# VH-VL binders against o27280: the designs that were tried, part 16

Target 1, 266 residues: o27280
Amino acid sequence: MDSMNVPEVLEIKRIVEESESVKTFIFSWDFRREVRPGQFVMVWDFRDEKPMSVSLIDPVRSEIGISIRRVGEFTDRVHGLSEGDLLGIRGPYGRGFELMGRDILLVGGGIGMAPLAALADEATARGMRVDALVAARTADELLFLDRLEAAGVNISTCTDDGSCGFKGFAHERLLTLEENHDMAAVCGPEPMMFQVMRILDERDVPAQLSLERYMKCAVGICGQCCLDDTGFRVCAEGPVFWSQELSRVREFGRYRRDPAGRRVPW

## First folded at step 12 (VH-VL)

Design Fc7
Fold by ESMFold2, look of step 15:
Parts: structure tokens; sequence; C-alpha cells
Structure Fc7 (fold): chain C 266 residues (1-266), chain A 121 residues (1-121), chain B 107 residues (1-107)
């Protein structure tokens, strides 16, 4: 429980199916290992280990929640688990979000709403006004709407197919929203984050964006999470970056890297 | 708006049966466990039954006093919770509330207005 | 089964006074103790969850404290609408159990 680099084997306390493709797994957690919104943990299913953002931070109940989208073999296996089954958790790792001002805009695409839901809880607890733009391909994939509404968050939605809210992409919806925020926090598909960042920069709104890169060590040693131009390691200097830090990165929004470190188009 | 509306209460003789319904609206019903809680006239509250979500195989739980006689069920496509009450006894006379817990569970946050069940000859 | 016992059974006070209601569990429930208000002819209303967390839109005059087996609900300055019956309820283990209630009456 002392070493962040050794997985602690934890029992799945509760499973909530957020959508057909996303489940939240809740674990007991010793908050001597503090967790901040925007940090991530490594989830180990005894065969493979993947980084996952924390979506629930509850020190009162001593619980942490991790929301996982089913996208491949690892996540398929995890989605097949039941309450009482075991997973290994190590962390937390990385730099979390910083809150400032009174008015915050959250922009989340798909599973990217997970760390933003945790941030929304902290922001509302501080008395901030929270607006959230929640984006997905379809209405059935919009995440955390009930939870955000209960927390007092002002929700705007967009869906690619128009089945709920604005028909179109998050950045298109953003152009129709109020411009009176002190800061923004953004997490989702990297092309979406690039477009949203550009708009927020034009509006002179300080923005923090959460990036994913392939990780092995989670502490910055192996180099697999590095950004081309800066030497930033997503696991150590991020995953949350200010928009001005990302403006110096040529690869952001333009390509990604596979597990071998090769450039691959988005 | 979040609402729970119970129906199906009424007068029934001991040994009889009733089926209660609860219509839910204004929230993502399929993600919540659902509960029945009852209150006899002038008395305290008593948990009766719980049904879990699809992710938890719709597992059901009952208070000892009703085990084997009552069956809780749900229909996620219609946003409905049901309570089939068989072999009713006079001590089952109460107002029955349909109750929703907090999102990740841990406390009761939304109650219906209740439906009265009276068991007497 | 965890038995939850409330005291006093009835509390007679006037508007403006402080009310203190007690709840005792037969074994430790940690912080998993909740408080509800019920007015005649109405369903219960959540006031406090997890011992001390005020529910949404509950006035600041309501506060909860305690852990383990002993819990207190305090109403700092009674308003006319506060005269009702109050229940505590534990969620540490099944069966979920409620106290028998404290009726807060106007003197």
Amino acid sequence: as target 1 above (266 residues)
Amino acid sequence: EVQLVESGGGLVQPGGSLKLSCAASGFTFRTYDMYWVRQASGKGLEWVARIRTKANNYATYYADAVKGRFTISRDDSKNMVYLQMNSLKTEDTAVYYCVRPSYYEGYFDVWGQGTLVTVSS
Amino acid sequence: ETVVTQSPATLSLSPGERATLSCRASQSVGSYLHWFQQKPGQAPRLLIHDASNRATRVPARFSGSGSGTDFTLTISSLEPEDFATYFCQQWESFPLTFGQGTKLEIK
C-alpha cells in the first residue's frame, strides 16, 4: 500500500454500466495515497496493464471509481468481470488539473468525460459555476449526465448523429456557447481537443487538456509516452497540460504513436 | 424532472395477492438499483426488497419478513419496478414506497409518494 | 441485524430553539448513517447522508455528526416547518434498518 509502483490487488466493490460500451468499476481506496482529478492509475488484469483515468474520488466513503470503455482485448476481459473479482491498481500517477477563478468550462468527448466528472465534483464543492459540454457519437454514449445534473453542473450536449442536443462536433457546439469562463478543462479524442484548444486560445480562455500516450512504466523512465518536440513525458509532466505547453508540440492533434513508438495517423 | 409513481395498492384479504408497479422518469433508470420500503400506519420505516442492475445480473434481496412471499422485478425498457406480493398477512398492511438510491448507491435520495396496501378480512 | 435506536421518542420545543436528536446503532456502522425528515402525509425526505453531509437544498441549520455507533442531528434554530418526525437509517449492512423515529413537536 506504500509503493505506488507495485499493484495493489483490490476487489471490485461495485460495477455500473454507464453505456453499452462503458462501465465504472468502484474500489475501496486508502486515501493516504491521495488522488487528484486528472491523474491516472495503471489497471492490471493479471495479464496486461493499462492506464485509466479516475472518474470518482470519494474520501468520505474511501472509494475510487475508474471508468473503462470496451475497445480491445484487455478492456473486453475487464468488462467481463463481476463484483467481487480482483484487479491490480497502481498509482496514482501524473499531474492533475488545477482550478482557478469562479467559472469553469468542461469539454469532454466520450470516455474523456471520466476525469472531468471527478473535476466537476471538486469544482462544485469549491462553489464554482460549472458548465459542461458533453460530446459523443450518439445519445446512448453520452456519459455521466445524471451525475453532473445532480452536482449542479450546467450541461450542454452534442452528438455526431444529432440524436441528443446539438448535431455536430464539440468544437462546433462550443462556438455557440457563452464566452465568459475563467478557465477550461478538456479531455477526449485528440483531434477534438486540438480544435477546442484553438477556439479557447482565440477567446483568451486558459485551458488545460488531458493527453494519452502509450505507457509502460508510468513514472517517466521508459520514454514510450514522450511528445516529439518537447521531451515531455505524458506520465510524468502530464497527462494534463496547459494549452500554451501544447502549442509548442507539432504532433498534437496530427498523429499518435503505436506501442513501438512509430508515428501513426489519427 | 425525476419522478417515481407507485400504483396497484388496495384492499385484499389475508392470503391474497397484489402486484405493485412503480413508473420511473427523468433519470437513466437502468443504472440504478431499485428498492421498496414500507411504513405501517404510525410506525417506522422498513426496507422490503432490492433489485440490482443488469450489470449485477438483476440480483434480488428481501427482508426476512417477506422472503418467499414477495418478488421484486424490473423492466428496463419500460422504466418499471414491480413488487409481486403473495400470501399477504395483516402485518403487511402499509404504505409502500418505491425508492431510488444515490447514483453509485449508499443512501436513499428519491422516494415515490407511496401506495397503500391494506390486508384485512 | 443492526438495530438503530433513536432518542428521545418525542421532543417538544418552540421555534428559534436548538434541537438535538440522537441515534445509536447496535454495532459500528462507520459513517454510513443517514437522516430523513417526514411530515404528515408525505414521503420521507433525505436531510443528511454519510453522517454529516447535507443533501442538496437542505438548509444550513441542519447538521449531522458522529461515527461508529453514536450519531446526532442538530437543528440550530427551529423554523415552523421543522416540526416533523425524523428517522435515522444505516447502510453498513443488510438488512437496511431505520430507527423508530423522533417526533419533534411544537410546544
Scores: ipSAE 0.533, ipTM 0.790, lowest interface PAE 2.4, mean pLDDT 88
Fold by OpenDDE, look of step 12:
Structure Fc7 (fold): chain C 266 residues (1-266), chain A 121 residues (1-121), chain B 107 residues (1-107)
Amino acid sequence: as target 1 above (266 residues)
Amino acid sequence: EVQLVESGGGLVQPGGSLKLSCAASGFTFRTYDMYWVRQASGKGLEWVARIRTKANNYATYYADAVKGRFTISRDDSKNMVYLQMNSLKTEDTAVYYCVRPSYYEGYFDVWGQGTLVTVSS
Amino acid sequence: ETVVTQSPATLSLSPGERATLSCRASQSVGSYLHWFQQKPGQAPRLLIHDASNRATRVPARFSGSGSGTDFTLTISSLEPEDFATYFCQQWESFPLTFGQGTKLEIK
């Protein structure tokens, strides 16, 4: 087994409160170990292990950040940690985003903004124009706004309740935007991504979408994250997919599999 | 627009007290640590105090020169940061700046206009 | 604490000339060295962060270099608005410390 598959015990350097339910944990990182936006790591709290997207890649400070939403027992434990505490991290795994063109559109919902924020930093560093549509249920759940603004990203917000920006869903806001981009990157609730992908396809905008599935091994062996019809493993062939790839995935936007392998509708 | 506005400066006698206020606007205040930095006339800059976010239990840190005399605090509901200064000394005379760090606290990226504190008999 | 020392204390130059400002730390600060510009009666303004990154809206004529203990701020061709005091500051460890400043004045 590759040494990459052994968790490295790392100290939490800083904790940033992104929202009431989301914290970013920052770690020192040896960048001889390459990491790309869109890739994920397996986070181990010495009891359980969960895949988490990398939300910050800072080669200047030799740091990475992992944004974690509090949604269950594991994340509750992690959110209880303090600076100086330890976590195990192995990876990175999966296929990250590819950047192309001059203008990029980011469409993110909730915690889906985590990998997109990292992508935004890379894109802006390359001199690309970055537009971001940031969606959430409420204003308080909008993530990374100040960070994105500081990076030079043009931000449009969307909230379900209209507490900030456009009242409605991301795909509805997208329909009101006439400008096309050279490419798009999408991450969020799968129903959102499904609708956004359809719009982008109609507009002939190349799009990459990051999927979330139950993952166990992260190395393409166990098959728990396999997508129906294609046999794509989200941990190996993904989590980032091109829209053309996802068009072949029957379950996309319709259902997922739970830890027991049962179909669960979105 | 991101803005920090200090207030509360003035003339005070040695041994006296003064409370500075800083009003923040245009950004998500609760996610940032906040700092006070001071500058005596014609002199360099000196870090004074730091207060962390709620996620970090509002931990506070002080320069040795002000430890035990100054207290930094914040009210996230009002987007305010404060500096309570007690037992003031003549050497505390300076322009005091409220300062915001970068998003992940790497450098100072936003400064207020400053408020002048003069300690003199 | 890490002591940060700037040189020269005063630099007299004319518009159009190249300015080179030095900042030295008493111990290694990696790349965690920042530069600020301050004009009379104004607050400091971030110019360069992390040794070599220009802050937002900073002209290309400004550049930073260095790592460890020795850093340099360079202004390739001075404009009239560039005459000010420049401070370096380390963020490697607490307490955070600033240099004493270099005053760039018109010759």
Scores: ipSAE 0.793, ipTM 0.906, lowest interface PAE 0.7, mean pLDDT 95
Fold by ESMFold2, last read:
Structure Fc7 (fold): chain C 266 residues (1-266), chain A 121 residues (1-121), chain B 107 residues (1-107)
Amino acid sequence: as target 1 above (266 residues)
Amino acid sequence: EVQLVESGGGLVQPGGSLKLSCAASGFTFRTYDMYWVRQASGKGLEWVARIRTKANNYATYYADAVKGRFTISRDDSKNMVYLQMNSLKTEDTAVYYCVRPSYYEGYFDVWGQGTLVTVSS
Amino acid sequence: ETVVTQSPATLSLSPGERATLSCRASQSVGSYLHWFQQKPGQAPRLLIHDASNRATRVPARFSGSGSGTDFTLTISSLEPEDFATYFCQQWESFPLTFGQGTKLEIK
């Protein structure tokens, strides 16, 4: 049986509380199974299994990190775990980010900064200049600032309440920023990503966006992660899409579907 | 700018006590484990103590030479690390450094300037 | 306890020469071996972490190599400011331990 589709039970090596609502869980990882920024894993707590983006990829230390926001029963149980406890991990799955050029803009909202932090590490290791716009509701929820600064990333912040940096939404701050990046990578709340994508498209900045959808199989066979109109499966053709790919998807930024297939507003 | 500033060193007789302080600034202190490392004159470096974060219940760890005599503590609201040193011995004479590890740990990346503790009669 | 042993204790070289410093652990530490530079009256400065990764603002002439039990710090062409004491340190297991140091001095 292919170990990609069967969870490997791993011991939690380290836990870091990134914020009141976000913890990073670090595991030893055998990099014969490659992991790329923007790919995801399925995390199994022996009851339920949920997709999570990889936030740390460290082949030298043989470690990966998975950042998890507490939002419901599954994530509450995982947040209650300690170092030495076990989780199942299967993957990685999906299409990761592609790097191009010498100058990249990252735009992350909330937990969406997790895959972008991993991408920032790779981009800086390649010698690219990395600018990051980090967005959250409040200053206390801005993620990975110390880590990004240590990696040499140029950080701009915005918060809904103005407690840190620009007061307002990420797309509003983006309108006031320099327009000359070779590419952008975007991850966060889908309404934010839609607005950011529109601005980047008008500026002719190639952009890749990472989408979240409900997933069951993670290999593209069950159809639970499909986007309307195109039939793109987030777990197989994504989760990272070029903005041009998403321009054909009417669902993006407007609504989502619950596990029963019903339209749910954003 | 990331900074660690130690204080509280001085001259003390064997059997005495001192409390060292380390003021941290320029980083998100609460997410880092913190360490004390010492260096006797003309000698190498020796790890002394570790204190974990809130996520790890502030667990503490000590080198054998100081167990039962030294207590590491932290105050996340003040960005402070402390080392309470009791029952001091002449062998404890050293420069004491407050040290920050890398973000997810694994190596020491920021050192304070050190504070000298001299234990002699 | 993992004992870390450095050699030589003292290395006398001239500016422009290549320096090679050795560090040996008593048991495997994987890649969790780090190098520090210390000048008199100063705190240690991180040079290399995780065997081979150069820390920020460390000149390219510094490089590290090795894994398991045997590690090397190389300075490709010595500058006057490189004459200092160098320590290696393992982070595989507690207690965290340092080598006794190699003093690099001008011939």
Scores: ipSAE 0.612, ipTM 0.824, lowest interface PAE 2.0, mean pLDDT 89

Design Fc7
Fold by ESMFold2, fold request of step 13:
Structure Fc7 (fold): chain C 266 residues (1-266), chain A 121 residues (1-121), chain B 107 residues (1-107)
Amino acid sequence: as target 1 above (266 residues)
Amino acid sequence: EVQLVESGGGLVQPGGSLKLSCAASGFTFRTYDMYWVRQASGKGLEWVARIRTKANNYATYYADAVKGRFTISRDDSKNMVYLQMNSLKTEDTAVYYCVRPSYYEGYFDVWGQGTLVTVSS
Amino acid sequence: ETVVTQSPATLSLSPGERATLSCRASQSVGSYLHWFQQKPGQAPRLLIHDASNRATRVPARFSGSGSGTDFTLTISSLEPEDFATYFCQQWESFPLTFGQGTKLEIK
């Protein structure tokens, strides 16, 4: 337990530019510390520490991958690193996805495909049929398509601008997809996840959704990741929640809170 | 369909030069390191060169037997890999394969059909 | 440099028999050893990656085992199309190196 809560300094083994704004950083990993799809790690650049999704879990090669979107000062610094440079990693933390049945639907928007790519690998390894709806603003931002294809995933794409696949939003494409899945896993922009959750609930498809909130401690002590109405700590009781758990949360998909507690739009 | 198609092989005298090309299609070329591997007639396989992606500053690596004589390069806008071969020797005679690794590397998963280079006086 | 040595050089068997091909590395390569099949006039085809993982569309009769320095490719019941040359290859360190090959021939 105590080694999980102290950052381990790891050498960057490989960097892959997934898109102009997203890079995957690969590290050697001792899988006595088990990692499940949907869990996250805290990435430390020796100045600041942020939660990041695990996108690759490869116990055969003893590797993990962490996919990071450039969105600000911390991620700009990390994107400037090279192979051989060091990062601190704490974790893994949180509740991951649980697989059930034989047919799974993945719905990912942008960087939200990162934990779903890890889940797709596990699902296909178990012999499940995997359908993935991969969404982005434009074709160049669709993530992990080559990797998902190689894993045997059936891919549907949608882009806001229509440059690849269905023109429109993920939930609009979802309405045109088959309704024969045993479960769904969803990760992406929270407004998208809310709309997708409603469709899946109406179809009686069990759904698990991965939330993002601001985190400091990652072990449930500081309270920074709590959800309104329930007090669920995203870092401890999540980041993956069942749709039924989220149905009791007023804020989901409607607003977020800044560090001062103010409501702000997504 | 993932494809790698080599071209530019032929007969050349010792000391001469050739440039091989590899046209890639059916995958996101810019995200993969790319490799050349060769095979002399009736012999085993020998790794020749590696070129990294833009994220790794297009770094290049060579087998000792070809260092200083061969140059690997790529053009991500055209989905092309090249092998410039200078100061060719008879022992460079081989079929040259363009090879793609697995997505995060670790093994070779896609091979071209190969192009024959014959170095003979 | 890690030298990879295969044995036997030639293996003569009949269809329906079990084939066992060996690969030995001069230093530990962990599980980073891969197997390829090559037929005359063709490029190599990946069979097994990371010691024991069968590549896509490779028949179930092919299996790999081993770790460290000693590795085995097994073909449980030979089909006529399996008579070819087999190479192993290590990816633990550069230079990447291949074994010299085992030719599997019809007896």
Scores: ipSAE 0.538, ipTM 0.806, lowest interface PAE 2.6, mean pLDDT 89
Fold by OpenDDE, last read:
Structure Fc7 (fold): chain C 266 residues (1-266), chain A 121 residues (1-121), chain B 107 residues (1-107)
Amino acid sequence: as target 1 above (266 residues)
Amino acid sequence: EVQLVESGGGLVQPGGSLKLSCAASGFTFRTYDMYWVRQASGKGLEWVARIRTKANNYATYYADAVKGRFTISRDDSKNMVYLQMNSLKTEDTAVYYCVRPSYYEGYFDVWGQGTLVTVSS
Amino acid sequence: ETVVTQSPATLSLSPGERATLSCRASQSVGSYLHWFQQKPGQAPRLLIHDASNRATRVPARFSGSGSGTDFTLTISSLEPEDFATYFCQQWESFPLTFGQGTKLEIK
């Protein structure tokens, strides 16, 4: 085990309230350890450990941000923390997004916007044209709109209840958009990603999608995050996959396996 | 689209009180710390107060010059930030700006037009 | 507190000329130094953040450099609309502090 796999105990530098259920925790980061959008870190609260996407990469301030949605016991504890408190962080792990071309489309749902926001920053810094379709159940759950706007991203919003932007799902909104892009990056609820991927494939737009699976080791040895049939490990070969890779993954958009290894439908 | 609009400035006597208001629009107000910065006529800028977000328990911070006399507060439901100024002094005379920091807080990003507070007998 | 000092107090130049403004901090502020432009009767406007990053919609003729204690704002070729007062500000620690300003006036 190398030093990278040992959690570093870091102080929470700042906490940003992204929404009622999402907070971004900011940490000082030594950028000698490279991190890319789409990669994840393992966050350790000294009781449990969970994979979390990096949502902010700021070399200027030597900081990273981890956006966490409150969804269970672990995240409840983390959301109870204050600035100055400590967390263990190891990583980054996994395959991040690869930027190509000049025009990129980002399609994100809920907390899935976390890695995409980081990708948006990188893309815009490279002078790429970035369009983002940001989806959520309600307007109050739309994430990172202001920071995306500040980065120069062209934003389209979609909400299930129509409280902001297009009323409906992300794939439905996407069908109404006719812009051409050199590539797309997608992250959010897997059913959303599945539908979005289909549309992008029909349009011959190369797409990368970030998957979420139960993960334990993060280093490709335990097999908990293996995808059926293919043997792809989300922590090693992913979490970012090309659409061509996911086309081989039968379970994609259909089911996942819980910590006990049982199939759970989406 | 992003806008901060101050109000409540005016003429008051030394020892008097005044409450400034700032209306925010065009951005996710709850996400941002908010600041007051003042500028006396023909002089430089001076940080006055800071209020944190709900996630940070609405913690408040003040410049030494106004500590104990001024109170910053916010109402996220109304996208408002306030500055209650008590025991005003002549040296408090200035244009008061409501200011939004950058998204993850590192620099002052958006400024209101300012409201003039004059403390004079 | 960190004291921020600007020089010169007043700079008289003509359109088309190069302007160089200095800002010094009493202690290191890393790159947490920002520049603002203020025109008469207006609020300050962010020009440069974190020493060298142009804010949105800021013309390319504006540039910032420096780190630690010494910083410079450069306007490569002055336009008539550039004649204003410029402030630097440190965000390394609280209390946040501003320089006293440099007034750039038309010669």
Scores: ipSAE 0.899, ipTM 0.941, lowest interface PAE 0.5, mean pLDDT 95
Fold by OpenDDE, last read:
Structure Fc7 (fold): chain C 266 residues (1-266), chain A 121 residues (1-121), chain B 107 residues (1-107)
Amino acid sequence: as target 1 above (266 residues)
Amino acid sequence: EVQLVESGGGLVQPGGSLKLSCAASGFTFRTYDMYWVRQASGKGLEWVARIRTKANNYATYYADAVKGRFTISRDDSKNMVYLQMNSLKTEDTAVYYCVRPSYYEGYFDVWGQGTLVTVSS
Amino acid sequence: ETVVTQSPATLSLSPGERATLSCRASQSVGSYLHWFQQKPGQAPRLLIHDASNRATRVPARFSGSGSGTDFTLTISSLEPEDFATYFCQQWESFPLTFGQGTKLEIK
């Protein structure tokens, strides 16, 4: 294996269609290089490079999965690839999720369920009780339901349009669920995470949240993913943060920096 | 509840044709490859056919014993998988199972009850 | 193709006894070997996947081991409901192939 910072060219072993807009790309992986749920890899299509969360960690089959949503030019190109095609992958990077306690709540929105699905596998393997609140705009965009069910996860769904489960947003559904957990892991749209974090804090439930920011180097050098006022680098100190850490981040739930460094409101 | 229900089996003469159907429910059908596996009476299991998902261009694969005679197809809008069997032989007599693999494939985790196909003069 | 061979063809035991079933592949299949249980008039049921992982609702008395070419299914203490036919199957390469089965019958 080459240096962690040098992309390894890997063959796409399988492609799984998770939804209309999300595909999972599966690669053979040498687990001498450890990877944890919540960590990310840099995916290189030989033209551009983007950070992607690992959604599948299978040490039995020596495979990892990267779930990618079609959202722009890079992901459009990647979605055009076929099994047998090549991608460059370097990493993993960042701080992943930590599991604690006996009961865990997962709250995910859209593609945010990717790292949480991997976390669910680990948690269930450890014998933890896992509850998952899976949110999406519509029923067709709900991700990993069968996978989570197979893992023994207790699933609650919510959709913006009410096409499946609770009609409304994740934080609204969460308010209807009074049971507390030992910890929570959250990933999805930042406005969702912001509201969910507030509720969890009020309930005194320890929570970890995975942030998404524009990222370039992935090694804490370029500063593109630096959070205002704190100096936190999403690629180095994150992407998984504790709620106490995020309480210090003024921009959380409010705005982000675009590739040009401009403030863009959520 | 995850369920696969086969239908279309019956008695047919050698050289005849038959179309099997499998209705899937309780899971995200579009995500899964689908398989047919058959079992002759008192015998072992034999893989028959595989059809991939849309993401993989609905690619199809067949056991050598049925190549050129059988056609597997699917309708994601109806959660259906089919097996068109032409030029049937007596050796094709078996219970035919519609089978779903695991979420990311790798093993068979859900089986239908099977439908009996008997090829006899 | 990869040929999968099971032994013995028939195994006669009594409830409470330990059962050991063997499955051998003609070439290495890594850990891509699965076990199925089938009772008369029923479809096969997944028992063990990837050599050693119990499927959902499978009792702890069932265990799988092995890698490469040699695999074993063990039932630590047979229950009356365990008497059935067991098949192994490789998923290393296509065509997918099954063993001929081991019939576990009551002595």
Scores: ipSAE 0.903, ipTM 0.943, lowest interface PAE 0.5, mean pLDDT 96

